VHH binders against Formyltetrahydrofolate deformylase 1, mitochondrial (PURU1). Designs and how they scored, part 14

Target 1, 298 residues: Formyltetrahydrofolate deformylase 1, mitochondrial (PURU1), of Arabidopsis thaliana (Mouse-ear cress) (q93yq3)
Amino acid sequence: GESLDSSVSPVLIPGVHVFHCQDAVGIVAKLSDCIAAKGGNILGYDVFVPENNNVFYSRSEFIFDPVKWPRSQVDEDFQTIAQRYGALNSVVRVPSIDPKYKIALLLSKQDHCLVEMLHKWQDGKLPVDITCVISNHERASNTHVMRFLERHGIPYHYVSTTKENKREDDILELVKDTDFLVLARYMQILSGNFLKGYGKDVINIHHGLLPSFKGGYPAKQAFDAGVKLIGATSHFVTEELDSGPIIEQMVESVSHRDNLRSFVQKSEDLEKKCLTRAIKSYCELRVLPYGTNKTVVF
Below, E stands for the ipSAE of ESMFold2; O stands for the ipSAE of OpenDDE; V2 stands for 0.75 times the mean of E and O plus 0.25 times the DockQ between their complexes.

## First folded at step 4 (VHH)

Design h07 (from a02 with S104G G105Y Y110T; framework vhh_7yz9_2)
Fold by ESMFold2-Fast, scan of step 4:
Parts: structure tokens; sequence; C-alpha cells
Structure h07 (fold): chain B 298 residues (1-298), chain A 123 residues (1-123)
């Protein structure tokens, strides 16, 4: 093999590692030593050990030279540690080497969340590849959204649904090559059969502060209840309606001086920001499963 | 409806090789982690090998270096190449599908199981 020119400086690239196992003495030291032994530099390290539960969660951010520590060797080295501790989760992402996560976006009539996602994606602030958009509502070709999708070569699939026929088999075929799904105000309930058939994560935005105001018209429910905070919740989809593990929540103050229209407007602003933050956190390996129906978010 | 169909089992001499296949239908195969388990009479099922949707493999210590798991997403099929077979490998082999998150951790406890394929290793 030919030597590299000594005048060429190495390019250090960022990596992220998440780790989940039973708690034990020395885990942090072993994980840190693994990175340091290969000439990597740790930029951030977060640890969570729940009370009354003998489990350990960590997330590290580091930089390294991929010539001295090849991507395949990074996996092997962390796998050695994972085997030692019987890890439940050990995942490495190197954004400059690894392919972006592929998503499909599902929506109904309301498109404010889709619009926000598309603008963040175009600005390079959402680290995903958008494979398609699926809606149970038809949209005119001259709308801003449809023109945006056409300009960027993102297919829009109109899948007409009824209560009797949700077209789930058609949707499964459209999303088969995605890493996860995003429900951006998709107002049909996905069945247990759909969730099992898809087999990967589905992330939803609910336009209410869960666990309160489940189901339809949460802004109206909040208005009628006289709340002083409204919110939006992004969560993993499970078979039980609006009950999956929570990823992110955002809130805004309201008072007796806010009418229903004001509640809805504040809700929509929270929804789009909440969903984009949740998706970014998920892609950065910040969200891990914890306990029954809970998350750790670093 | 989901379905897993196993094939490739049979009688083989100690030191020989067999290749098991499992073909999936009724679900998005590429989304699922796939595994092989085995069961001997009077014992619980034991895990043998596992392959994630991304192609990462893990093996039980009893089979490391002898067995290789692989998948072909175009054919919706997972394989188990079994080399250097021992009489102790005699069992019914089961194919299983399990959901995994993007992080490689299962969030759905629903396993889909095949009916099993018998493997007998003669001494």
Amino acid sequence: as target 1 above (298 residues)
Amino acid sequence: QWQLVESGGGLVQAGGSLRLSCTASGFTFSSYAMGWYRQTAGNEREWVAFITSGGRTTYADSVKGRFTISRDNAKNTVYLQMNSLKPEDTAVYYCAARTYTVYGYSKYETDYWGQGTPVTVSS
C-alpha cells in the first residue's frame, strides 16, 4: 500500500454512540477508554441511571480519524463492550459516512406540520431523506405544498380512505423502504395490523398536551376546560390511541382572554415546532426506550 | 396475514453442513430483524442467531464460528448456514421475525414464528 502524503491533515469526523445495559461498575470508563484508545476525542457524554432500576443509559458524542479507526472497526470495538455487558442497545451513527434515515410523511387536511418539516429539510436542519408524502386528502397542484414537492421530486400519494377502508395495505407498500414514519396531522387511526406489518417506529404529533385531551379537537377540549397552558405532544405510535411513549412536548400560556381561534393558532405553532424537534432528536440518537411505555431523551 | 415457511432441514452426519431457509410473507420483511431458534425435546427454545434489518449479526456462543446467518430482502428470505455440525445441534429449528427501532432495539414484543424444521445430526 502507498503512504499518504505527510502534508495532508486528517479529517476528524463526528460520531454518536448510545448504550443501554444493566448497571455495573466501570461502564463509563470502558466506553470512554474505547474511544480514547483509538485516538478519538469525546465532546459530550450523558448518563442516566433510573432510581430503583438497575439499568444504565448513555449517549456520547466524539470526533475521530476514520483512516486510523475505520467505520467497521468502530462497530466491532463497541460490539465487544456490548457483549461484555449484555447490552440491550448499542448503536453508532457517523453522519458523514452513514446514510440518512429515510422517512415518509403522512397527513390529512392540515399541512402546517408538513410545511415546517419541508422548510427545515430544505435548510439542511432535518437530517432525513423524504421518500414520499401520503395523504387521505387531495390537494390542488397549484398550492405551495404541491409545487414544493414537485420541484424537489418528492412524490405525493393521494390515498382516499373511509372508516370502512383505511387503505393500509396500499400505505404499507408505499412505505416499505423507509426507516421510520412521521404522522404530521394524519387523522386516521393506524391499526395494530398496520403497526405490526410496518414493524418500525412511527412518530406522531398530537395537537394537545398528553396525557390530557386525547382524541379529537384537543384545542376545543382545552378551551372548554379553562386550562392555563396548552401544548403539543410528539410520541411513538402504539395500538392504544394517543398513549405511546412521549418524545417531546411544548407549551404556551393561555388565559380567559384567548378565544377558541387563539387556542387553535397557538396550538398549530406548537405542533410544528414540537414535531421537528422530536424528529431531529430521534435522528441524533437522543431518544431511547425506557421502562414500560417511557423514553429517555438526552 | 403473516407467514414464515422454513425449509432445508433433514438428516446429516456429524461434521457435515446444512443450509436452512425461511421465506416470509404478509409483512414488510426488510423492516424486521430475523432470528433462528432451536428446541430439543423437554427443553425451552434457545436462541441461535439473529440478523437486524440493517444486516448486523449476533450468535449464541454454542454456534459462533460454525453458523452464519444472512438475509436476502429481494427474496424475503433469511438463511442459516450450519457448518461442522455436532450431535448436540440436533433440534427443531424455528424462524422468527421481530420488530426493531432505528436504534436496533425491539419496541414491539410481537414475535412471528414459523412451524419449525427438524435437523438430526448422526454421530
Scores: ipSAE 0.013, ipTM 0.285, lowest interface PAE 8.2, mean pLDDT 84

Design h08 (from a02 with S53R Y110T; framework vhh_7yz9_2; at its last look DockQ between E and O 0.01; V2 from the best seeds 0.00; counts 0 for: pae O 15.7 > 2, placed apart)
Fold by ESMFold2-Fast, scan of step 4:
Structure h08 (fold): chain B 298 residues (1-298), chain A 123 residues (1-123)
Amino acid sequence: as target 1 above (298 residues)
Amino acid sequence: QWQLVESGGGLVQAGGSLRLSCTASGFTFSSYAMGWYRQTAGNEREWVAFITRGGRTTYADSVKGRFTISRDNAKNTVYLQMNSLKPEDTAVYYCAARTYTVYSGSKYETDYWGQGTPVTVSS
């Protein structure tokens, strides 16, 4: 071995790899050897193999020297292993090298989720580039949110919708260069044609604990039902309303002493935290498809 | 709309050669790894050859030394040169564009598949 001079030590940077394939002997050994053979060090390694299903999921976090293992070669090496195992997913992200995910944020009248996303983004806690904000509601230029967007050069697109025209083709054009979409209390239903045309992941926040209280006014539904827990759900959007794979859920206790306004306020607090956690998990490659309509979340 | 169109299949005698082509449209070809797969009636599709985005190739043991995969990003085309063909190579051959650079948390598969081209090797 050679002694290390701290002034000449290589700069090691973090990488994340997710892997999903049919289960087979030796996958963990092959994946870890791939990293170790190039002088990389694994910092974390999570594995999930369902008891009644012949599939394998892993997520690894590692550090490596990009001079000795160039970014393009990292992809090549993992793709070679992915092919041997017929992998369904095999993706590497290197946050210090790779461009941030580009998103658009869609909302209607309520902006508490947008405001929270913008504050977390400004604080460096959401690793995304916000390409634009799209709303079916007009906003005054002197509001806090509109001034924030102007200050940061984020376009706001007012797209007036009606029952007869949801302007989905206009929205598709605005979001064509995004990596995924975020519905931050966008209260229009996106059609199957929109979802097919967009062809990428769409993440929603629902102000209820799914699969209960689908549709409008879930806080009121929960209040009327006398529940003792209220919640929010972040999920992928599918053509079936409020039924896509769940990414994150948050809950809060409620009692007979909470009136409807208290339920709504607790709901809004859960929604903004739930959505930001889901988006962060997604950007960190923690979310993988599982079964027909489920997720693995590492 | 994306499309993968295979061509070059047909009937050939044992020991002969064929070159399969697969032309892509509707997506950024250079961003995808490309593979050739084959399927015999009653059996699952098996991979035959693979070429990464950077041009690194891998082959199934049954075709090593006989088949060569290559790509031409300017033409959005992947090729499979098949030499020293055997009757056991008789199958429908499919090209696939596989993404190992694009992340999806909601989809089980993000791959594009062609419709297949038949190859029959006579004894």
Scores: ipSAE 0.534, ipTM 0.810, lowest interface PAE 1.1, mean pLDDT 88
Fold by OpenDDE, look of step 5:
Structure h08 (fold): chain B 298 residues (1-298), chain A 123 residues (1-123)
Amino acid sequence: as target 1 above (298 residues)
Amino acid sequence: QWQLVESGGGLVQAGGSLRLSCTASGFTFSSYAMGWYRQTAGNEREWVAFITRGGRTTYADSVKGRFTISRDNAKNTVYLQMNSLKPEDTAVYYCAARTYTVYSGSKYETDYWGQGTPVTVSS
């Protein structure tokens, strides 16, 4: 058996761990020791311990030798700690080994978010597997977007919806193997039954600053209100419309020289960036639930 | 999960009749065209009949005038009434739900199938 030349520097790969539990002494030490004991090095560690709440949040970035610390053992070791502290959340991602999150994109007529996501995806800046695009609008042949989807083997499902029939069961079947959903200006309200049936996270982009500008016409509302800032909001979808915990918000200044058209245009630019950032943050385990209606975003 | 469960198959004498049923679950039945196929051992599956969402029916020439496809949306069921059966109608009959996928603006059809029900017509 050829002696594995000890002179070859071990290939270290990056990992991420997020942790949420009741606050206790020694949690950071324990988590750090877990990594160190296996020969890993911590590159970054972020902790959130809110005042007046007995909760502990952490996100660590580390590098480790997968030979010394097999992927399955990584999970086991952190799970042991999770059990010890009764953790509400303990998740590890090893991007180089773990499968990318599978997502489906839901949209209506507007495609600016879709286009942006596809560009970022192609550039490797959106680390997801797009399983399909679902829309309640049929798209013409030979569009850039449709050609792109075809080229990459991403199916486009036209699901005709009516006020009476939103075809949620059909959509559910199409997305059953996804890890989370993205609403990219879908402009349809998902029912509680759908959300329960799906049972996983749904991320939405709202074309306004929540909670102030809910509904379908936030740009007009903002314009009429004479605001000096407009924005976009990415949030988790709940049964209540436009009320889920916020993941990301982006803003831009407007003035009296702006008209409604410019408001809409600026909003669209914010929307696509905001959504992309939110998805990336989610995939990188940067987003954790905080309370009933907030998020921790590391 | 999409499910199509066929029933009603069996042995029948030439000239006899059978009624096949297919019950669908896991999807909005009324939103999809439904159909029947049949397959004999060693042969390709062949189309028999289809019914659109709106109830428009089409038939293969070999069964036209003898077979009738219908649907009951309330029961999530599609039926195939087979009259004047012939030995050549002997096959495994499959229920199908037709879905559509769009690539580059073009619509493509994809059928989902049940497990099939055998029909044997004796001479």
Scores: ipSAE 0.000, ipTM 0.186, lowest interface PAE 15.7, mean pLDDT 90
Fold by ESMFold2, look of step 5:
Structure h08 (fold): chain B 298 residues (1-298), chain A 123 residues (1-123)
Amino acid sequence: as target 1 above (298 residues)
Amino acid sequence: QWQLVESGGGLVQAGGSLRLSCTASGFTFSSYAMGWYRQTAGNEREWVAFITRGGRTTYADSVKGRFTISRDNAKNTVYLQMNSLKPEDTAVYYCAARTYTVYSGSKYETDYWGQGTPVTVSS
């Protein structure tokens, strides 16, 4: 039979550390020794050093015993290394005990991205807390999506907009307790003042392959241009429309037998998957914006 | 090797003026939005003024009408003209090169920061 000592066995949990500093000899050795000295085990380690930039990026995944290496001590130990290297960033997450990122979802008429994100969230495949859904379109309370939101206690806020008043101050108030914002087919342009007032990342989904098909008709543009690939792009929002750093792109082949309706259907399927993957990568600390318009995606 | 070097700080009487300059090297200056920030002892760094790569300007409420940000892409330089200075404007002023993205609190942002230039406004 089993003994009482099985109830005191260590429970090992995963941790993620992202580090950004000026490049120097020995950074990986020091970071890995920090983990190993506390009995942690590295399961994965990614490094990127851009040419002619003299900076170092890394992402490590490790497993550790939180009794031997308490959560606050993890922070202190990595902060000591960060101080040694004058790090620009040093971030630890422990997904099993740290709070999930809080997000708000914005959309207009079409809900295919919202529905996919809600289902992935329900299935435990999207590691966020959804604080609310905001739309400039009113929806009947007995639709599938509205019943889903009610069942899970997620508020839906109808914020009627006009060309003269996008009601951005109202939206800012609704999203003030979020870590980042997700535009799941929100067809209003967010102003520079909104972006400054929010002050955190905003992630969008575009129904086409950027940068080639900016604007409101990417599927029609692709169809008219005779492309053989269509897709979807998820990117950070900046003041310049559809031009922020790209997080994820997905593609599908098309042929002369596809019509505009077929392009739209395929694009919508890609959009929902693309946005979900982008959000997951962001929450797992895999996305590092760098340069003028690029990302590292570990 | 990138570099941002501020200059033009110093001691000024209340009501006076200073012009800060920040000269960039080692990266493509015209591809960045530029900003001025300030920090007083014991406080977090505070945004003051911002200019897009296309020249659109915005200002913190505390400095509107008194401060003007401008840029000269040919000289790789951003300026902050500070007029009608008050004792509460006393701080170390930093310039920063930002991507075309306005982020606050992003830990994954790859910004470039200057070393700072002190400004003291006496009453």
Scores: ipSAE 0.014, ipTM 0.170, lowest interface PAE 8.3, mean pLDDT 83
ESMFold2 (binder alone), look of step 5: mean pLDDT 80; pTM 0.799

Design h10 (from a02 with V102I K107T Y110F; framework vhh_7yz9_2)
Fold by ESMFold2-Fast, scan of step 4:
Structure h10 (fold): chain B 298 residues (1-298), chain A 123 residues (1-123)
Amino acid sequence: as target 1 above (298 residues)
Amino acid sequence: QWQLVESGGGLVQAGGSLRLSCTASGFTFSSYAMGWYRQTAGNEREWVAFITSGGRTTYADSVKGRFTISRDNAKNTVYLQMNSLKPEDTAVYYCAARTYTIYSGSTYEFDYWGQGTPVTVSS
């Protein structure tokens, strides 16, 4: 059931294109002409060319007629340009046609990030399909989060892990059909073999302001160091612990009047907001790799 | 698990022809764009020919009209038919696979490359 009568006239729909290549004369003209030649209208166009590096980044938002410019033709046209420039990244998303990104959410004992993401998802504010939730902690069926997952038909997989066996092959099987993975306070370190086997982006929330306070208990480390800002960091997962390219950070002021409990509470509030903002930015194609371990965020 | 295996290189006289093949395994070949690149003595690697997932082809000016790229999705193979070969075409030829349907914001490289096959054109 949808509407019995739909408009028979072509409707303009939104598209997003991101582009990353070696810098060259005429890239902006080629990309904008590609859209304009098919009658598309550019609504936003962001470009970044670093001063001392021969690299080019762009993100465009446009509207177009899918009858005049079919979805497969959009891909072909941008692939042709990508090939001419040896592009490192060239991806088009058309939200009204393309399936939402499929994700799995991994967590351990703490669930504040998961709860926030589920609420944003239910409100239509998180543009993903949640395929499952995976945890190395068992949860009672009568908890708020377990009832929520059951009501929405989202599977919860309890995968018991030990120091000797992180069950990575089992987790890889559970996440094989996802587009990217989200670590929402998952407290086990994923190996290089896992990351190679998965072969797609993994986004983590770290409850500290990176690159400071890596590893366990970053709020305690910050408290002991006498910092004046507490923060949370969302980043891509690499083989090096808490060292992947940063996507988003959020901060709040602290003083000598904040005890450790206050630091932890402020941290948790920043974590859930930081992660949801990072995931939204990722889904909107706003985050691109830059340099050896950096990002461009449009 | 994933591989690109090139074949068909060798020694050929100027004006002759060679057909290069590149067979893929371990991924959904039909979803990937495929390209041929070459590296000549003393020069950087250069692009030769490209075929999109949908079958659209593009060529470098130096080979246009002489080389033809094609694909056989049933055999997971991309081909480069090289006609009217010149001594300047002497190079190691590389097969490459790329998908533009997977967005990556990380530093991981999702481009895949073959080991290369040498082509020598004698004058």
Scores: ipSAE 0.408, ipTM 0.707, lowest interface PAE 1.7, mean pLDDT 87

Design h11 (framework vhh_7yz9_2)
Fold by ESMFold2-Fast, scan of step 4:
Parts: sequence; structure tokens; C-alpha cells
Structure h11 (fold): chain B 298 residues (1-298), chain A 122 residues (1-122)
Amino acid sequence: as target 1 above (298 residues)
Amino acid sequence: QWQLVESGGGLVQAGGSLRLSCTASGFTFSSYAMGWYRQTAGNEREWVAFITSGGRTTYADSVKGRFTISRDNAKNTVYLQMNSLKPEDTAVYYCAARTYTVYSGSKYEDYWGQGTPVTVSS
């Protein structure tokens, strides 16, 4: 015999779920059962329960049939579990259905991080929509960066700033429709008023290994201090300078044979890679708040 | 800009009833899950009852069968009907609005009311 013309294999698509709540018996079982009951398959499951804190963190990657488990029902089912456990975070992302995060990139004179971000974005390795680039430095239209932005229809906004006027209200207007901001060597300090007005995540690249070498010229500070490791740090921006929760760090060995120019070059190479990895981790829901000023990174 | 305003708290005898209300403004109420939490001196806030954006309800074991959470999206209001009150229910009750569609890596954001005190005398 023969039935209706419906004998195609289900199309399974990937989903990601992150969860944070007070630690309790049976959380993993409830989350796993939710996915399994809808015919989904878990591909990866990471759990973190700190020794000194009664909290639970998880990140799961799974595949599911969106016909059997519609996107709106996925949200409702995880929301129900979140309510049961009083979850602090419970977010699901389905990359093939959900819109990409919209970002703006802020920079000053140095553009090596911007260039790397644009190349990774063009190669499909950075899962964001770049809404615009904002700089407090003017750039000639015939530079490689400016030609790239023009070719891809990405606006470049020159916002002239002084010590007395950082033009934060103008910047807030330009970034109002973004999901988060990226500071790619933007050298003006964003005020607490800006951060409150924006109200969303801001990710920075610092050209030094935090918590050491805060502020200006970290590569020179490291060189003068005789360090054996040079590094870069990507972190969330908070009101306290270079002190927000750390997302990613990268290091490279240095020795007495490296001059200051070598330190700067190694620093720049680490910065661009560090920032790109941090942004990718963020977009994949790998970064979660932990304690007062720390992160869990899966 | 956003606001949650609780009302209906007060003094009640054991075995009595109270109805708490929480009116929301400044956000799309119908898209948010709504919850009631309570806090006693020296303890963290504990969850009491939740209602999802779709109307599904859940309750803490200590209040299940005695408390009922409901919502009126037309009035932007969530309610907590408290029956068979016990002295152990004495606490400040907080209304909270939560979303599980917005991701943040830096901090958690919930909308919280100012709280309404409930005292159950023996």
C-alpha cells in the first residue's frame, strides 16, 4: 500500500539554548526532556556549577524539526522551564530562522581591528549585520577601508569629538537600531550616561592584557615592565575604565630581543584576532554574566 | 520610562485572603512573562508564581493550591489571588516582568516593582 505524498525526510536545523538559574536537582533532565519530547537531538551540552556559589549555567546545541516544533513553541516551552526554575537567563537562538545581530563599529585612528572584522564578515565568518562605522577621525575616500565600505553599502559617519564634547547624543542616535556595539580601538571614554542611554551590550578591544596595563599605551607599558607575555583583552564596557567583564584574551611570548615596534606589531595582531573571536562567541550565546563582574564562556 | 506598580497588600488574619495587583507601563506587557516574588528580612527574593506570555502558569510548592496568578492584557495588569494565608506568607511581595527573547552577555535585565508588604497575623 501507499499513503499521502509526505515521505520526505524531516529537515533538521540547529538551535542553541543558554540557561542560568539557582542550582537545583533535575535541571539537566528537564532541559534534555524538553528537547527529546519534541523529537530534537542534543549535539553538545556544557554545564558549569561553581564550587562557591549555588548557581547553574548551561549551554546546549541541538537539532530539531521546525515543522514538529515551531519556532514560537520552542520559545514557549523553554520559557515555561525558565519560570519553573526562576531563571536569570534562558535564551534560544535558531541561526537559520532568527535575524543576525545588528552592530555598529566604532574606531579612532587605528583601523587594523576594523579591517579584520570586515574581512571576516565578508568571508561569512562573522555572523552579524554591520549597520554602520562611526569614527572621530576623518578618512580619505581612496583608502582600502573606505573603498570597502562604499562597495558594501556600509555608511561611515565621521563624528568630530573634543575633550569637552564627545558628541554622545549624536552617536546614540546613529546606533539606536543596533543589538550591540563594538569598540574597535575607539579611544574616547564612553560616559555612564551614554551606557545607560544605549542600554545594551558594548564590547571593547583593549590592546593590553587586563587587569594589567589599563589606559593608554599598554604595549609600551608592557615593554617597559619587561613582561614575557604580550596580550589583548576583549571585554564588556562598564562605567569603570578597562574593568568590565572579560570575554576573551589572547597572548604571545616576547623576550628581551623584541623591540617596542615588535611589541606593538604583536599587540595589533592579537587585538584583531581577540576581538573577532569575542564577537563570534557573543553571537553564538557562549558568554553569560557570572558574579558581579565576571563571565562564563562556553 | 518603564514602571510596575503593586497594590493590594496589607494586614490579614491567618486563613484570610488578599488579592495583589500589578499594573505595568512603558513596555509591551503582552510580550512579557509576569511573576510574583516575595522577600523576608535576611533572605533573598524567592519566586512565588509565574504566568507566561501565552498564559501558562507555574507555582512554588509552598503556595500551590492556595495562590492563583492571572493576567489581563487589556489592563496591563497581573494579579495574585492569595487564599488560606499562613503566618509564613508574611513578606514584601514584588511584581516582576521578564523576557527570554533578549540576550545579554554583560548583565541580566528584569523589570521590578517597588514591592507591597503583606503581614499575616496568627
Scores: ipSAE 0.494, ipTM 0.788, lowest interface PAE 1.0, mean pLDDT 88

Design h12 (framework vhh_7yz9_2; at its last look DockQ between E and O 0.01; V2 from the best seeds 0.00; counts 0 for: pae E 10.7 > 2, unsure alone 61.7 < 65, placed apart)
Fold by OpenDDE, look of step 5:
Structure h12 (fold): chain B 298 residues (1-298), chain A 124 residues (1-124)
Amino acid sequence: as target 1 above (298 residues)
Amino acid sequence: QWQLVESGGGLVQAGGSLRLSCTASGFTFSSYAMGWYRQTAGNEREWVAFITSGGRTTYADSVKGRFTISRDNAKNTVYLQMNSLKPEDTAVYYCAARTYTVYSGSKYSEFDYWGQGTPVTVSS
């Protein structure tokens, strides 16, 4: 009886590791050995070592056998290395095992970004768990967006805000279990207290090219300035308006034949794409803080 | 091609339990909300429970506290644990994947992909 050694080829699953520490000799070797020692295979490795700063950034993509290298041990092994080098950041994601990031979407009247995000989300191109949508604009239940949300069990919270009362406490309660927030044309300024209270990352889409066109009317500013390029900017939200570290920017050419309406339309198209890409990058651990006001995006 | 295959149905006594399974193929399972429906002869199909891609669950009032929907994305499978079954729970149970598509421009359509169903009979 030939023992059909059904060598069930071990199912290898993908993982991602990001690392940030003070620059030192042998970091790449140690990180690579960590994966190899457990039978993992590195598929991609990206490193950023700036010349003028004694810092080290890396992002690795690898495949491994979860039976040979249990998920908890993966964290432990990388944590050991992190401790050795005093790493400021060391994070592992295993997309097939780890829960998706939980997010809430905040928006006002404009819903072009929301619609795009929902489409991408459904298509599997936005790997997040949308916990809720919060808006200071009321929408009829029979709208396509509202039906979509209902169908997928995503609650829509109408939170009426005024200049005097932004209802930040209410919003905070709604988003307390999220991993990060997305402002999709929310058009409200979040207070420092809110940001501190939330204590996690907030990603915004600005409908202009920062830092040049801040505020609520970037298209008009761009139009009046006679620019030949317009853009959208996705960035982390800080207490200072439109000043957080930039994650993603997209641009498009304009000409003297364009009018303000076409500027706005082009901007909206850029916003949708820009925000979606930024969120995806974030979820894939491609975005790391660099200094006080910049990002490394692998 | 989208496929859903239900299993686990059968005959059970009142107060008993069953666990239904639905295995999905042909689409990115982890990206879609999944649901269970049931239908009796001559009646419309009614919603029972659904679970989002992220694992949030919602239940019909008639089954709340008795039924539990769950999913295993690694196995492309959604489950319905049915406890404290009643004769009124007798039906063909269907698994569904929920989708929403852009028809043309700003026009949208919604539809579900359905399995063939698995029969559940609860005897008094």
Scores: ipSAE 0.037, ipTM 0.539, lowest interface PAE 3.1, mean pLDDT 90
Fold by ESMFold2, look of step 5:
Structure h12 (fold): chain B 298 residues (1-298), chain A 124 residues (1-124)
Amino acid sequence: as target 1 above (298 residues)
Amino acid sequence: QWQLVESGGGLVQAGGSLRLSCTASGFTFSSYAMGWYRQTAGNEREWVAFITSGGRTTYADSVKGRFTISRDNAKNTVYLQMNSLKPEDTAVYYCAARTYTVYSGSKYSEFDYWGQGTPVTVSS
């Protein structure tokens, strides 16, 4: 016949691979040969080898034909290299095939981070599946946020808490089918038992430049103290308050010309941008553990 | 409060079998991927097998077809059935807990546990 076979053209799709192992001769060559041997094309390649630490980190972006290099074969081929080097971490993502990361969003009263994330999610700029929103504050059904959640079929769970009962077992049940948890201004401290029970990543937003201002520091107090810089920090949650590995930090200048309202507005703008950028970097496999409490962020 | 305790190691002749067990204490064992690693004197630990929280298994090429990893979430235990053992399998075997489906960044100290090891010696 005619050009019927040309209607079955290859659809090239992106893939990402991250790799962490002890440093050795030839790692980059082996990883790049793996991709090239299957007809893949490398679009970007980042490497970090710290001085006097014997470790190797990389992140590669490539494009490939999933008919010629099936998704399961991609896993097998990279796992073979991971075994050769005793890798501590080897992760492949193929966004067009792999399910989106499932997340739950936790917040208390303030919703500026939640609103920003919902808008970015709606615009396709936050590649997640939002399983639910959980808060220790009840919200009226006629608010903009609640109508947005209803329109998109995202459950809102009100979990009333007290000082004596944070209801962490109830929260654990609600989030058991998630890949990671996002604290979008959740003002309750998660216990070590919660963190062990959840057993997956928890990402938080902190109003300040960690590690300098751990804990609560209300905007009014910073304003009255006359600070000239404000910041926001997004980090992984550990048992030590506000001490987990940092993913993203943002800073903005303030001056005597800011009143309390403009000061708070700048702070909230930093928080929402910082958190959304951190989540995006995490989902794109740009965040890798480094040392005891650091990250590599490609 | 997390603890991993390996057992079942020992001396065995080549061609023989051993079953290693690793019992976890703490909550939510079912949420962790589990793995086995091994180490000989003077060498780096090498990966042997993984099992995800959902039960999917993967193996190093050197043990594929001979070793089987499994888990019993009701008993908080992961197993390594080692068949057709070779002298090259002689090592200290460690179990480890990781979040298989997410980045290592959240596994810092609280989520990346190692057992103390169980020695396996395979003689000819």
Scores: ipSAE 0.000, ipTM 0.210, lowest interface PAE 10.7, mean pLDDT 82
Fold by ESMFold2-Fast, scan of step 4:
Order: C-alpha cells, then sequence, then structure tokens
Structure h12 (fold): chain B 298 residues (1-298), chain A 124 residues (1-124)
C-alpha cells in the first residue's frame, strides 16, 4: 500500500494555469474539477468573457502535492481538457519545479532600467535567468553595471551598430537560447525579419504614455505639449513602431512647475518600475492576447 | 515550413486491420499533442484519438478498445493502429498537432497543424 506516517508531511506547492478557448457551458467546472480531483486547492480563479465575443479566458492559482499529482500528470490532465475544448491557449507553470524563463537584455546608452532589473533579480524579485546583456554602446569595465555583471557571470556583448548595419544576425545568434527578449531602452528599431527570425515574445519599455508621444524624446514631447500626466509603457514589440499590445503603464502628475529635467527624472523612475512589473506579470502567465492588438492582464 | 504527412490508408475488409502513420517536420514534435480525426462525406470532422506530449491517450467511444494511438518522438511520428474495422469506420483520416507548452502573451497558441488526410474504406 501507500505508506503515510507522521514523519512525512505533504509539501504543497503553487501552480498556475492559464486558459483561453471558445466560450462554452461548464468550462469553469471542468477546470476546477481537474484540480480538485487530484487533491489540489484553488487559491484564486479569475475569468474574463468579453460582452461581444464568444471567447473565454481564465487564470487559476492553486496548491497541490507533487507526490500525489506529479508535474508530468499536471500537464497531461490540462492537455486533455484543452483538447476537448479546442483551446487556443492552455499553459501550466509550477515555479518551484519549472526552470525560470531565460532572457537577454538589450540596451543602448541609458542603463537605469537594466540597473533596476539587475537589483530586482539579485533580490529574488525578478523570476528570470539572465542569459546575457547586449548593447550597441561600449561600457567601461570599472562602472557599477559592468562590475555587477562580471561578479554574477553575466556576459556583456558590445555589438557596434550603424544605420546601414544593425547586426541583427549576430544578435539573433546571441539570443537563440532565450525564452523572450527585453528591450531596456534599446534605441535601434528591430526589423520584421529579426522578429520573424527570433519567433518569440519581445517586451519593450517606451519612456512615454502610449499611444501618445511615439518615437524619440517622449519626455520632451510631453513637456512641450504641457501635459499634466507623464507615463511609461511596456508593450510587446511588433513591426509597427511603439504600437504593439500594451502590458503595463505607469503615470505620475506633472505641472507647470516641473522643468524638462524634472520630466526626464520622473520618466526614468516610471520606466524602471513599469518594465519590472510587466516582466513579472509575463513570467506569472498574467498576460494573454486579446482582439487584434490588445491584452488581457490578470 | 511545417508538414504533417499521413500514410497507411486504403481498402480493407470488415474485421481487418490498418496502421496509419503521420510524420511531422518543421516543429518540435515532442512538445506537441497529437490527434487523429476523421470525416465522412457530408459531415464535420470528428476526433478519434488523442495523445498528449507525455503519451497519455484518450479515445472516442466508437473506437475505444479497437484503435490504439501511439507516438515515436525519435521518428517524429504518430500512429493509429486500427483493429476490428467496421464499415462505419470508412472516412478520410486526418492527423493534427497542437502545442500547450509554449506560452506567448502577444499571439494565440492556435490549433497549429493539420495533415492533408488519408482515405480508409472498409468493405464487407
Amino acid sequence: as target 1 above (298 residues)
Amino acid sequence: QWQLVESGGGLVQAGGSLRLSCTASGFTFSSYAMGWYRQTAGNEREWVAFITSGGRTTYADSVKGRFTISRDNAKNTVYLQMNSLKPEDTAVYYCAARTYTVYSGSKYSEFDYWGQGTPVTVSS
């Protein structure tokens, strides 16, 4: 038989499941019963059904005993349900068992977003493995950033680019083993060929409140326009500049008493928080595609 | 470009057996769930058998106990062993592949790949 004695306590671990399919009667019951039938306990269950569309989105958080419900069986059980409903998306993540997502960070001259991400990562607050950092700007080895990267064994690749040669094939080779890319103030436009060749998600931070102030110097554009709110936007990269589906936005009040330097400083503070929040949401399976160019964010 | 190529269909007498094969290329086969579907003239496609990426199988009630789905990840191939065939099993059989292990926030994890179909005719 099975041996259960008082010296062996069940270790309950968290799991996350995200689900997207055509709307149908009984989906919530079927997904909930899948977890309950194996002795799992649902801690949170969010559902979105758009008013004018016959589609269903859900995200569940649960705890379970991996001895009674092995990780491979969790996948099997949810795949069986996904097949029956013809699901467009059905992904399970178990953070204590599954490998962290591997990322590469791309940046140009400004490094405030990179620095914030490295600090959050070191503090265990950013659930990724950083494969490398790539920049089209050279950095002195005695800078705080370069010393940090060296201390933690994170390679820094200087890839010199020009308008005529963005060295996209070299970058593709460097990032081939990543799960997604992060543009942390990388100021070169990635081509459609790069995006097709990479074939995975690319997340950008734009230092403006999209869809306003696209392109260069958004803080200056906002200052010149006399806005009363400035912001930062994290979004998926598409071929259309600063137009991909939005993941996260952050804002802060400004007034006629703020000068351009104040606008830039407030912008930089919003950018680093916005990007780290977006990446955490992505890694927790909170972001799903919705409509033509939108997201559901749980 | 991805491909799914079915083979092994044909004419067989009632009570006979056929083994269908479907060979995949252009994607990481071992990460995909595989299914067999069939379509009779004038009707919608119906699922017949399903195998998860880890090898768990499910079957439509009409074929349970007679058909066996299996996979060989080294050969990028899914099989449907069809035993005790009945005239009612006459249909065009389709192979299908879908992934449920790749997360993307920017695009759908759609029903990815269908084969061209292979005809099966069961006569008495």
Scores: ipSAE 0.557, ipTM 0.799, lowest interface PAE 1.1, mean pLDDT 88
ESMFold2 (binder alone), look of step 5: mean pLDDT 78; pTM 0.788

